VHH binders against q9p4d8. Designs and how they scored, part 21

Target 1, 280 residues: q9p4d8
Amino acid sequence: MDFMKPETVLDLGNIRDALVRMEDTIIFNFIERSQFYASPSVYKVNQFPIPNFDGSFLDWLLSQHERIHSQVRRYDAPDEVPFFPNVLEKTFLPKINYPSVLASYADEINVNKEILKIYTSEIVPGIAAGSGEQEDNLGSCAMADIECLQSLSRRIHFGRFVAEAKFISEGDKIVDLIKKRDVEGIEALITNAEVEKRILDRLLEKGRAYGTDPTLKFTQHIQSKVKPEVIVKIYKDFVIPLTKKVEVDYLLRRLEDEEDDDATQKSGGYVDRFLSSGLY
Below, E stands for the ipSAE of ESMFold2; O stands for the ipSAE of OpenDDE; V2 stands for 0.75 times the mean of E and O plus 0.25 times the DockQ between their complexes.

## First folded at step 10 (VHH; framework vhh_7z1x_3)

Design q2 (at its last look DockQ between E and O 0.15; V2 from the best seeds 0.00; counts 0 for: pae E 17.2 > 2, grease 24.205 > 24.2, placed apart)
Fold by ESMFold2, look of step 10:
Structure q2 (fold): chain B 280 residues (1-280), chain A 121 residues (1-121)
Amino acid sequence: as target 1 above (280 residues)
Amino acid sequence: QVQLVETGGGLVQPGGSLRLSCTASGFTFSDYYMNWVRQAPGKGLEWLSSISSSGSTISYADSVKGRFTISRDNAKNTLYLQMNSLQPDDTAVYFCARIEYSSGFYEFDYWGQGTQVTVSS
């Protein structure tokens, strides 16, 4: 997939391949985080006296990471969504002019606040090595948290690309559902229970394989034991539902980008937008 | 197995100079943009300088322009930062960082463990 070539981005096969690779990244990040205790002090607001800052140690560290990453164009990319949009800075690198693949409102479709809440309250306790604190590892723990959060955010918000590809392929049917504001109909159209079951089955197998491989690049010994069933539950209860929410929220607004009148159903409207964006 | 190791930190008096080195292993060093970043006590991360894979394109933060010089030796897999006219405000942990373009963006994907620079009398 090449964001400078929109036809590669909207290919459902390429989208599925990208989503499968993002699973591997998420599982590895969970295994890395599982080396640490839950460390609740990392997430407690104002636990540490950080100058001129109100928030948790994780909030501070992640916001600083995003500020630096924005300067090297991370959040100029169409598939990146920041947790702290207000800390972003101008880049010093040459600008990349990405073709317009997503709808104009795509950066407003952002569930990172929900991801952060679920991560700290549900995911960390489920994957941590134990319930206590490790005072000498707070920085390393929070760095592992950042990797988890960023990979979860990218996977979940990739639902915007899935939704756009489905809009193009199912145009007339989806347009009718949007005009009727039929949320349940849109969700039914984008849902395939057999595909979801295959995703969960694949995650269970991957979690078993990764958790027992002593040759993984992180250690020479047996990895810490993240239960594969916990990984599956996180996907079932949080990742899949949030991805669907992103898809539905994206689709409900999709007619706002039509040139003529989004209140009037018009055959071929998405084709005109497609050609205007440089897609074929 | 990517590894970046910074050396050359230490204690120096105001107005002094230090040369930092970053030795790279586990990847083809000559294919990557490289960077220096620092973290002063009680402050966030500050980007300092970037150098392209060939060394032909170099940029600096305003705070260090004219005092610091980034360079690289691709034959030795080593990145350098020559720091002149050091002042107490330059006291920080200095990191070497690799940039990779992947997944539609540039990202610092690997960091060294850092080297402490302290500027005081």
Scores: ipSAE 0.000, ipTM 0.116, lowest interface PAE 19.8, mean pLDDT 80
Fold by OpenDDE, look of step 10:
Structure q2 (fold): chain B 280 residues (1-280), chain A 121 residues (1-121)
Amino acid sequence: as target 1 above (280 residues)
Amino acid sequence: QVQLVETGGGLVQPGGSLRLSCTASGFTFSDYYMNWVRQAPGKGLEWLSSISSSGSTISYADSVKGRFTISRDNAKNTLYLQMNSLQPDDTAVYFCARIEYSSGFYEFDYWGQGTQVTVSS
């Protein structure tokens, strides 16, 4: 997706393509992570004596990555949401001025804490090669985790774009629900059970297709591939619900920008009327 | 049962024009976004154009922008694609597809059998 072309960002076809690509990325990252044990020590707070840092090894490494990535404009992109916004640094590259496609408060929609929690407690145990510690691979494990987390974050927060597109497409129906603050109504509007089933079925097929290394048939080392069913479960239980949350949170506030525009137009109209009425 | 039937495909010379039609049945056509997609030999599915339920919102892929025009007649449950200035690279099977949304996903939930478009001198 080209964010420099705002007119294309909310195209349904482009959104779909982006989502499909992100899906592939997530699956591949899960597969990569599956090479390593669960390694609970990576997620334990202050398990290792990291200088000037309070947190887990993962937290530290992820924050360092984001610090580096911020300097190369990663988080200037509208679809990127950091886990540690406090560590971000200014870029030495020329600034990219992305046109605003999302509502003004879009950056306030952030569920990364939930993502991180669910990832370490639920997702890792499901995709890891085994339970327990691998002392020799702690770094590799954490690196793989970062890829997973960043891809999940991007996908889930992409719900903002989807929500914006939906807002535009549904019009009055969504507006009415938002005015009523009807969360259940909004959730119902954005949920189609048949479509969800199809998505999950597709994920199952992708999991099967991507998890089969024909070359692994010959190697005694059963590199534990992620079970396709686990991928489906992760999407069903975590990715989809968190995405819905992002969408609902975004939509509930969507009329805030319209009120401001109306207020500015009303204020501008008053100023223009005042200026035109020559009553100085 | 939801059905989409594409028609209008055929052989055309480079620079020529073709009009595709898609007839929908088994659902309220006027309630859905409709799309045209195509698949060229050995290539993946390519989205071309979308049109909102009322026809008020239209989008095009860059590859067809300025050459293709999407339209719909809700009274006839028909989607159209006017294709002008056709090129050999436009050779593909063209599909009409309904798009639906759920839980942060857009999906083509129904599509037709497609119609073959061949652009050749």
Scores: ipSAE 0.515, ipTM 0.758, lowest interface PAE 0.7, mean pLDDT 89
ESMFold2 (binder alone), look of step 10: mean pLDDT 83; pTM 0.827
ESMFold2, look of step 12: ipSAE 0.000; ipTM 0.131
ESMFold2 (binder alone), look of step 12: mean pLDDT 83; pTM 0.827
OpenDDE, look of step 12: ipSAE 0.245; ipTM 0.608

Design q3 (at its last look DockQ between E and O 0.12; V2 from the best seeds 0.00; counts 0 for: pae E 17.3 > 2, placed apart)
Fold by OpenDDE, look of step 10:
Structure q3 (fold): chain B 280 residues (1-280), chain A 121 residues (1-121)
Amino acid sequence: as target 1 above (280 residues)
Amino acid sequence: QVQLVETGGGLVQPGGSLRLSCTASGFTFSSYYMNWVRQAPGKGLEWLSGISSSGSTISYADSVKGRFTISRDNAKNTLYLQMNSLQPDDTAVYFCARVEYSSGWYEFDYWGQGTQVTVSS
């Protein structure tokens, strides 16, 4: 997705494609993580004597990554949300002025704490090679975790774009729900059980396809593959619900920006473009 | 059960007009973005027009802009397409379709059986 082209960012086809690509990334990252044991020590606060740091090994490593990434403009991108916004540094690269596509408060929508909690407590046990500690691979484990976390964060927070597109497409109906602060109504509006089932079915198929490494037959080390069913469960129980939370949180505040801008009804052109492209 | 039933098709001369109707049942019609699409013989599906749940947002394909008008009556669970200045190239089966989105997945999840429109001298 090209964020320098605002007219393309809220295109439903582009959004869909982006989400599908993110699925692939997440699945591959899970597979990579599955090579390592659960390694609870990586997630325990102050398990290791890290200089000038209070937290887990994962917290430290992730924060260091974000510190580095911030200097190369990673978090200037509209679709990136940091876990540790307090450690971000200024970039030495020329500034990129992205056009504003999302509402002004979009950066305040952040569920990374929940993601991190769920990842360490629920997701890791489901995808790890085994329970217990693997002392010789703590670094590798944590690195794989970071990839998983960042990909999950991106996917889930992409709900902001989806929400914006939905806001534009639904018009008065969604405005009414927002004015009423009808969370249940909003959730219902953004939820279709059949569509969600299709997403999960697709994930199951992808999991099956990606988990088959013909070359693994020859490797003495039984690399633990993530079960496709586990991937589906993770999406069903955590990714989809958290995405919806992001969408609802975003939508509930969406009228804050409309009060400032004259009612220029941004023409619902995004749905139309999606439909005109035949990408359904 | 979700159902969409198109009516109003038929034979018309070039320059003539038709009004199509799509009656919805089995779901809350007023909550969904609705569309008209068509399929000409030997051609793929072509999107023509869409209308938001409230009717506040309307879009048209370039091919029908200025000639076709989409509207809806939520009280009657009915979608309409007024077609004016019909041309032979407008000959096709016309469908109404519901659009649904959930968690990043967009699709036409329900279609009608279609209604035949033939424009011929």
Scores: ipSAE 0.015, ipTM 0.306, lowest interface PAE 7.2, mean pLDDT 85
Fold by ESMFold2, look of step 10:
Structure q3 (fold): chain B 280 residues (1-280), chain A 121 residues (1-121)
Amino acid sequence: as target 1 above (280 residues)
Amino acid sequence: QVQLVETGGGLVQPGGSLRLSCTASGFTFSSYYMNWVRQAPGKGLEWLSGISSSGSTISYADSVKGRFTISRDNAKNTLYLQMNSLQPDDTAVYFCARVEYSSGWYEFDYWGQGTQVTVSS
């Protein structure tokens, strides 16, 4: 997908291709993290005397990474969502002018605080090599955590792109639900158990194949400790529900961009697509 | 109105070949993943193959790998399935189907009427 070409971003084929790559990245990152113990000291608030900082070692390390990455324009891209928006700094590189694809409020749809909570309390214990500490590997463990968190965040917040594509394809039915502020109705519209089953089955097949792909084995160099079924359970119990929350939160506000008094350029495109959408 | 029309079915001997076509209208064909699905007599639906909007990503069910080839021509709004080495258990009605995102999951939202393929033993 090319974020400089809005038509490629809302292309269902390109959305599908991106989701497939995000699944592969998450599987790889979970396997990398599974080589470390749970290491609860990494996540304990104020375990270490970090000057002028109140939080965990992971919180500090991730915030420093985001500060540096923002200087090279990482969080200017539409598909990147920071865990610590308050640490972002201006870039010293030439500006990239991304066309508007998502609604004007899209960067306010941010569930990274909840992702971080679920990751440390549920995901780490489920994929770690053991329940203990590895004090000599705290930095390496936290770096693996950062990769996991960033890939989870990207996958979950990609729900904003899916929601926008759904909005332009569903027509008057979804508009009525938004006007009623019918959260449960929107959730029902975006949920399909048979489609979910097919996705989870594909994820299970990928997880099993990962351990049998000679290319992945050589690039991995690490003995896998995580079962594919654990990855599927994490998706079913956490990734999918959070993605739905992102989609619902995005859709509930979508008609704000149809009011043309403050967003003339963007609202014209959305209104046109909205009016031309069909009901199935 | 979205419409998908399959053609090219027929009777073929075991080991033979057949090429199916699916002509699309009423939507921007080049923006969608497209799929082939079949239903054998008295059986459920079986997914066979899918192809991304650009044609760059292709997948096959194990039952047809190496025998079937999916392709598309976006300029002609047409999806194809080349079927080789056909056997009696390939006898089915073959459908092309459009996939659409519904909430982060793909689903088949429009189908053709199907074309009958019969492989006689």
Scores: ipSAE 0.000, ipTM 0.124, lowest interface PAE 17.3, mean pLDDT 79
ESMFold2 (binder alone), look of step 10: mean pLDDT 84; pTM 0.840

Design q4 (at its last look DockQ between E and O 0.01; V2 from the best seeds 0.00; counts 0 for: pae E 24.9 > 2, grease 25.2 > 24.2, placed apart)
Fold by ESMFold2, look of step 10:
Structure q4 (fold): chain B 280 residues (1-280), chain A 121 residues (1-121)
Amino acid sequence: as target 1 above (280 residues)
Amino acid sequence: QVQLVETGGGLVQPGGSLRLSCTASGFTFSDYYMNWVRQAPGKGLEWLSGISSSGSLISYADSVKGRFTISRDNAKNTLYLQMNSLQPDDTAVYFCARVEYSSGYYEFDYWGQGTQVTVSS
């Protein structure tokens, strides 16, 4: 998809293809992290004497990465969501004017605090090579953590694009639910048990194939460090529910933009029809 | 859904006083550490003061210590900044900001739209 072309971003086929590709990135990142022990010192507040900083080594390293990345426009992209919004700095590069494809409040829909909490307390123990510390690998371990966190964040917050595409295509149903503040009704509307089953089945097959693929750059016995069932459990217990939370939170506020605009014209405009009928 | 709305700004002469208010909605205000931040014309952001969720822990930047007083009323979901002995250098847009706190880790995750304070001789 091309964020400079809104019609490609809200196309349901392009969204699905992006989500499938993000699965591969997440699985790869989990396998890379699995070569390290749990290394609880990486996540322990004030374990290391970092100058002028209160927090964990991971917190420090990730926040510094985001500070630098913001200066080169990473968080100007619609699909990038920071863990530490307060450390972002202005870019010195020319401005990119991305067309507005999401609601005006989209950057307020941010579950990265929950992602970070779940990652350190639940995901790391599930994928690590073993318990314990690797004192000479602290930096490499934390860098692998950053890759995991950023890929999880991107995948989960992509729910905002899914929600917008669904609003455009099924808006009358959702409008009534939003006006009633019917959270359960919105959750039911965005939930598709057959799609979720296909996601979990695909993850199981990818986990088997990727972990044993002889064409991957591994040592001869580094493969299969992460059981495919663990990957499936992480998606089922955390990734899918957090994505739904993002979708619900996004949809509940969607009529705020229609109050600044005409909410009754969603089905008649050329742009609305084009965005809702991309691949069809 | 989270909203922070600052009020109470305006024009004041040097040596004067103003009290800013920040009304919070869309979250449980009493669970959050809150801050005041300002931005002078053509300058970057400057942190001024922070107050813990209960109001028992308060800190100030050196530039405002002794002149500004932060407070909160959790029953009214409102944050306050009393500003005394104002000088032209205090001219800025003033923002309240919510912080998510994790054991000495500070994150400003939501900001208001700001209120203008102008100190003119």
Scores: ipSAE 0.000, ipTM 0.072, lowest interface PAE 24.9, mean pLDDT 80
Fold by OpenDDE, look of step 10:
Structure q4 (fold): chain B 280 residues (1-280), chain A 121 residues (1-121)
Amino acid sequence: as target 1 above (280 residues)
Amino acid sequence: QVQLVETGGGLVQPGGSLRLSCTASGFTFSDYYMNWVRQAPGKGLEWLSGISSSGSLISYADSVKGRFTISRDNAKNTLYLQMNSLQPDDTAVYFCARVEYSSGYYEFDYWGQGTQVTVSS
């Protein structure tokens, strides 16, 4: 997705494609993580004597990554949300002025704490090669975790774009729900059980397809493959619900920006592009 | 059960007009974005027009812009397509299609049986 082209960012087709690609990334990252044991020590606060740091090994490593990434403009991108916004540094690269596509408060929508909690407590145990500690691979484990976390964060927070697109497409109906602060109504509006089933079925198929490494037949070390069913469960129980939370949180505040701009209903040009791009 | 039933198709001469109707049942029609699509013989599906749940947002494909008009009556659970200045290239089966969204994904989840439109001299 090209964030310098605002007309493409809220295109429903582009959003869908982005989400599908993110599925692949997440699955691959899970597979990579599955090579390592659960390694609870990586997630325990102050388990290791890290200089000038209070937290877990993962917290430290992730924060250091974000510090570095911030200097190369990673978090200037509208779709990136940091876990540790307080450690971000200024970039030495020329500033990119992205056009504003999302509402002014979009950066305040952040569920990374929940993601991190769920990842360490629920996701890691489900995808790890085994329970217990693997002392030799603590660094590798944590690195793999970071990839997983960042991909999950991006996927889930992409709900902001989805929400914006939905707001534009639904018009008066969603405005009414927002005015009423009808969370259940909003959730219902953004939920279709059949569509979700299709998503999960697709994930199952992808999990099956990606988990088959023909080359693994020759490697003595049975690299533990993530079970496709576990991937589906993770999406069903955590990714989809958290995405919906992001969408709802975003939508509930969406009229804050409209009070400033004359009610000119930005014409649903985004839906048109989605529909014109082909029948899915 | 969700049902969409298209009517109003037929044979018309070039330059003529037709009005298609799609009657919806089995769901809250007023909550959904609705569309018209068509399939010509030997060709793929072509999107023609869409209308938001309230009718406030309307879109057209370039191929039909200025000639076709989409509308809806939510009280009657009916979608309409007024087709003017019909041409032979407009010959196709016309379908009403519902759009559904969930968790960032959009789909045409329900279709009617279609109605045949033939434009011929």
Scores: ipSAE 0.025, ipTM 0.357, lowest interface PAE 5.6, mean pLDDT 86
ESMFold2 (binder alone), look of step 10: mean pLDDT 85; pTM 0.848

Design q5 (at its last look DockQ between E and O 0.02; V2 from the best seeds 0.00; counts 0 for: pae E 13.6 > 2, grease 24.9 > 24.2, placed apart)
Fold by ESMFold2, look of step 10:
Order: sequence, then C-alpha cells, then structure tokens
Structure q5 (fold): chain B 280 residues (1-280), chain A 121 residues (1-121)
Amino acid sequence: as target 1 above (280 residues)
Amino acid sequence: QVQLVETGGGLVQPGGSLRLSCTASGFTFSDYYMDWVRQAPGKGLEWLSGISSSGSTISYADSVKGRFTISRDNAKNTLYLQMNSLQPDDTAVYFCARVEYSSGWYEFDYWGQGTQVTVSS
C-alpha cells in the first residue's frame, strides 16, 4: 500500500496483506521479548530517579523515542499513533503531505493508554522467560518492549482503515446504527465468530513455525520460546477486542465528516444534508 | 446452505475474452463482499479481484489490472468477471469466494467448485 495514493489504502487486498504482515511482526516481537524475564522494575512508576519525568523507565524511554522519531516524520504517517502525543516535535525534514484517507478525527481515536496497561499487566507476564529482575538488561528489555508496543499499536489502530473501508462499502446500514448509537449493532456488523476462530487457528500455526526463527535480535539468554497458545490468547483477549473498539469508536463518529451545504443551514432547510450526500 | 456455482469457463485463444459468472444461493448475496481467485496447474491460489457488497469498492491484483473487470448484479445474485486480452498464463481453475468480515480480517468462508479456463492455440 502507498499512503500517497488513497485508492491503494482502502483496497481490500492491500488491507489484508498489511494485517498479515503486522501479525507476523507482532509474533516475532513477542518471541524477542520472551528472551527476558518479566523485570517489573521496568514498568514501576518512578522506580528510577529520572530527571523532570513522572513515569516508568519504559514510559521515559518510549517517550524519548517518540520525540526523536517525530522530528524525522514518523508520526506524519497515517498509520502511526503515538503513545505520548504531547512529546511530539516539529520535523526538521521536508514535510510529507499525505492525502487524507481517514476521517478528520482519526488521530483522536487512540487506545494506546489501554494498550500500554494491558501490555505491562497481562502480556509481559504471559510471554516473559520467567518472573524476576534482570538489572543488567534494562535497556535491552525496554527496547524489546517498545517494538512490541509499537507493533500492537499499529495493528490495533489499523482498525480505523478497516472501519473506513466498511463505511464506504456499507454506509446505509451503518448510518442507521450510528444514528441510533447502537454500539452492539455496529459490533455485530463487524464481527463474525467463525472468521475470528480461523484467525486464531492461523495464529496458532504461525506461532509454532515462527518460534524456530534463527534471526532473533536478543540472544543473550537461551530460554524457552513463547507457547503459541499464549499468542492466540493475547489476540483473542486483547488484540481483537481492542481492534473492535477502535472500529466502533471510529464508526460512531463517522457522520461528523459528511459534507455539509451552507445553503441548507442558511435557508433552514434539510438539516441532515450530509446524510443525503449519496453515501448510501 | 450456502452455494456458489461458477460458469463461463472454456477454451479460448490468446488475446480472447471470457465472462465468468458466479450464481449465489442460500444467503443474502447483497450483504457480502465477493472475490475471484484462481489456481493454475501445480500452483497455489492467487487472489485476483474483490468487490464490496454494494459494488462501491473494487480492487484488483496487479497481474490482472486493466484486463479483468469484476462486477455484480445483486438482483440476480450473480457475481461476474470479464476477462479480456487473455494469455496462456491465465490458464487456471477460477473460483468465486464469499468474503466474511471480522475485525481486522477479510476471510473466505465459502467458495464454488470452480470453472476451468484454458488459453491455448
């Protein structure tokens, strides 16, 4: 997909290919993180005396990475969502003006705080090599964490692109549900339990195959590979539900972006003109 | 019971054209995204094209852009693939497939028996 070419971004084949690649990246990152112990000190707020900062060592390191990466245009890309939006800085590189594919509020759909909570409280304990601390590997551990968090964020927030493609395709049905504020109806429209089972079965097989990859970045400790069933559970319990939340939150606001005719507002005529734009 | 039946295959010379049809029954056709895929002899499946339930979103694999056109007629429960400028490497069994949506995924849950297309002189 090319974010400079909007037609490629909402193409169903390109969306599918992107989701498969993000899935592979997540699995690889989980396996890389599994080389470290849980190391709870990495995640404890104010465990270390970091100047002018309140948060964990991970929070600090990730925020510094995001500040630097923003200056080289990382968060100008439509598929990148920051954990720490308030640390972003202006780029010193020539600006890239990506065409607007998503709704105007897309960058407000951000569940990274919840991703970070779930990652530290649920995912890390499930994939770590064991409980305990590794004080000599704090930096390497946190770098592996950053890779996990960023890949999870990208995959989950890609739900915005899926939701936009669905809205364009099925706008009439979704418009009625949005007007009713029918969250359960929207969830039902975007959910198929049989398809989700096939996704989880594929993750199980990929986790088995991927766990034997000789290209692991962090090789300091020889440890057991993460069990594929843990990867499946993380997807079932967290990745899929958060992706659905992103899709629903995006869809519930989608009518805000419909074109409005000032003549209708001036004359006191048809107030919901954006609903008559021909989307359905 | 969901059923998809492909028709319109056959033997054609290079540069020729064929139109494939896929007749759907056992479900509300207008609610589903539909794809065309093919399998050449001794090869894996290749995705070709997809069309949304209303027909408003259409996509093509690079290998067939400009030569193939997907369309649907929801009143007749029928999916179409117009294939022009056929080449010998288009020889394959062609399948229509119903696409099912889940959060983050589009997946095929039903497909037909396929129709053979052979491009040879």
Scores: ipSAE 0.000, ipTM 0.285, lowest interface PAE 13.6, mean pLDDT 81
Fold by OpenDDE, look of step 10:
Structure q5 (fold): chain B 280 residues (1-280), chain A 121 residues (1-121)
Amino acid sequence: as target 1 above (280 residues)
Amino acid sequence: QVQLVETGGGLVQPGGSLRLSCTASGFTFSDYYMDWVRQAPGKGLEWLSGISSSGSTISYADSVKGRFTISRDNAKNTLYLQMNSLQPDDTAVYFCARVEYSSGWYEFDYWGQGTQVTVSS
């Protein structure tokens, strides 16, 4: 997706394509993570004597990654949401002027804490090569975890774009639900059972395709591949629900921006949002 | 009061050239990033180009790269867009916009009224 083309960002087809591509990334990252044991020590707070840091080894490494990534404009991108926003640094690169497509509060929609919790407690045990510790691979394990977490975060928080697109498309129906603060109604409106089924079916197929190393038939070392069913379960139980949460949270606040527009007697359209604040 | 005024639009034949100007007033022009955007009839807003406060950093959309050139004269408080090799698909209202960074997002906090560019044989 090209965020420099605002007219394309909220296109449902483009959003779909982006989500499908993210599936591949997530699956590949899971496969990479599956090479390592669960390594609970990586997730235990203060398990290792990290200088000037309170937290787990993963927390530290992830925060350091985000610190570095922030300096190269990673979090200037509209679809990136940091786990540790407090450690972000200014970039030394020229700024990219991304047009604002999402609501003004979009950066406040953040479920990364939940993602991290679920990842360490539920996802890792499902995809790891085995239970227990691998002292020699703690660093590699944590690195793989970071890739998984970042890809999951991106996928889940992409719900903001979905929500915005749906808001624009559904119009009065969503507005009424939001005014009533009907969370269940909103969730029902944004839920498409057929689409979810297709996602899960696709993931199953992808998992099967990506998990099969034709060359492994000849090598005694069964590199533990992630079971396709586990991938499906992860999406069903965590990714999709968290995405919906992001969508609902986003939509519940969406009229905050509209109220500002109404005050200016300007229509709530995408273009109007861009133009309304600066047109005299 | 912050004002942006676009000029230089008009009717041109395919392959022709236009130079747009945006005159800024009511703020320190040299402190801000400036962008050009356009809106064609029935289409959404399209970003075209951006330039940093000093002019040292320039970016283009793929659709206009190699054909359009953005520049600025901070002494004159003016933003420019040289448009060469114009095509019918370039027909749109062109806007200059002041860029602000807020809450992790780049926003256009001020726009001009726009100038119409029509490319037709």
Scores: ipSAE 0.006, ipTM 0.230, lowest interface PAE 12.5, mean pLDDT 86
ESMFold2 (binder alone), look of step 10: mean pLDDT 86; pTM 0.859

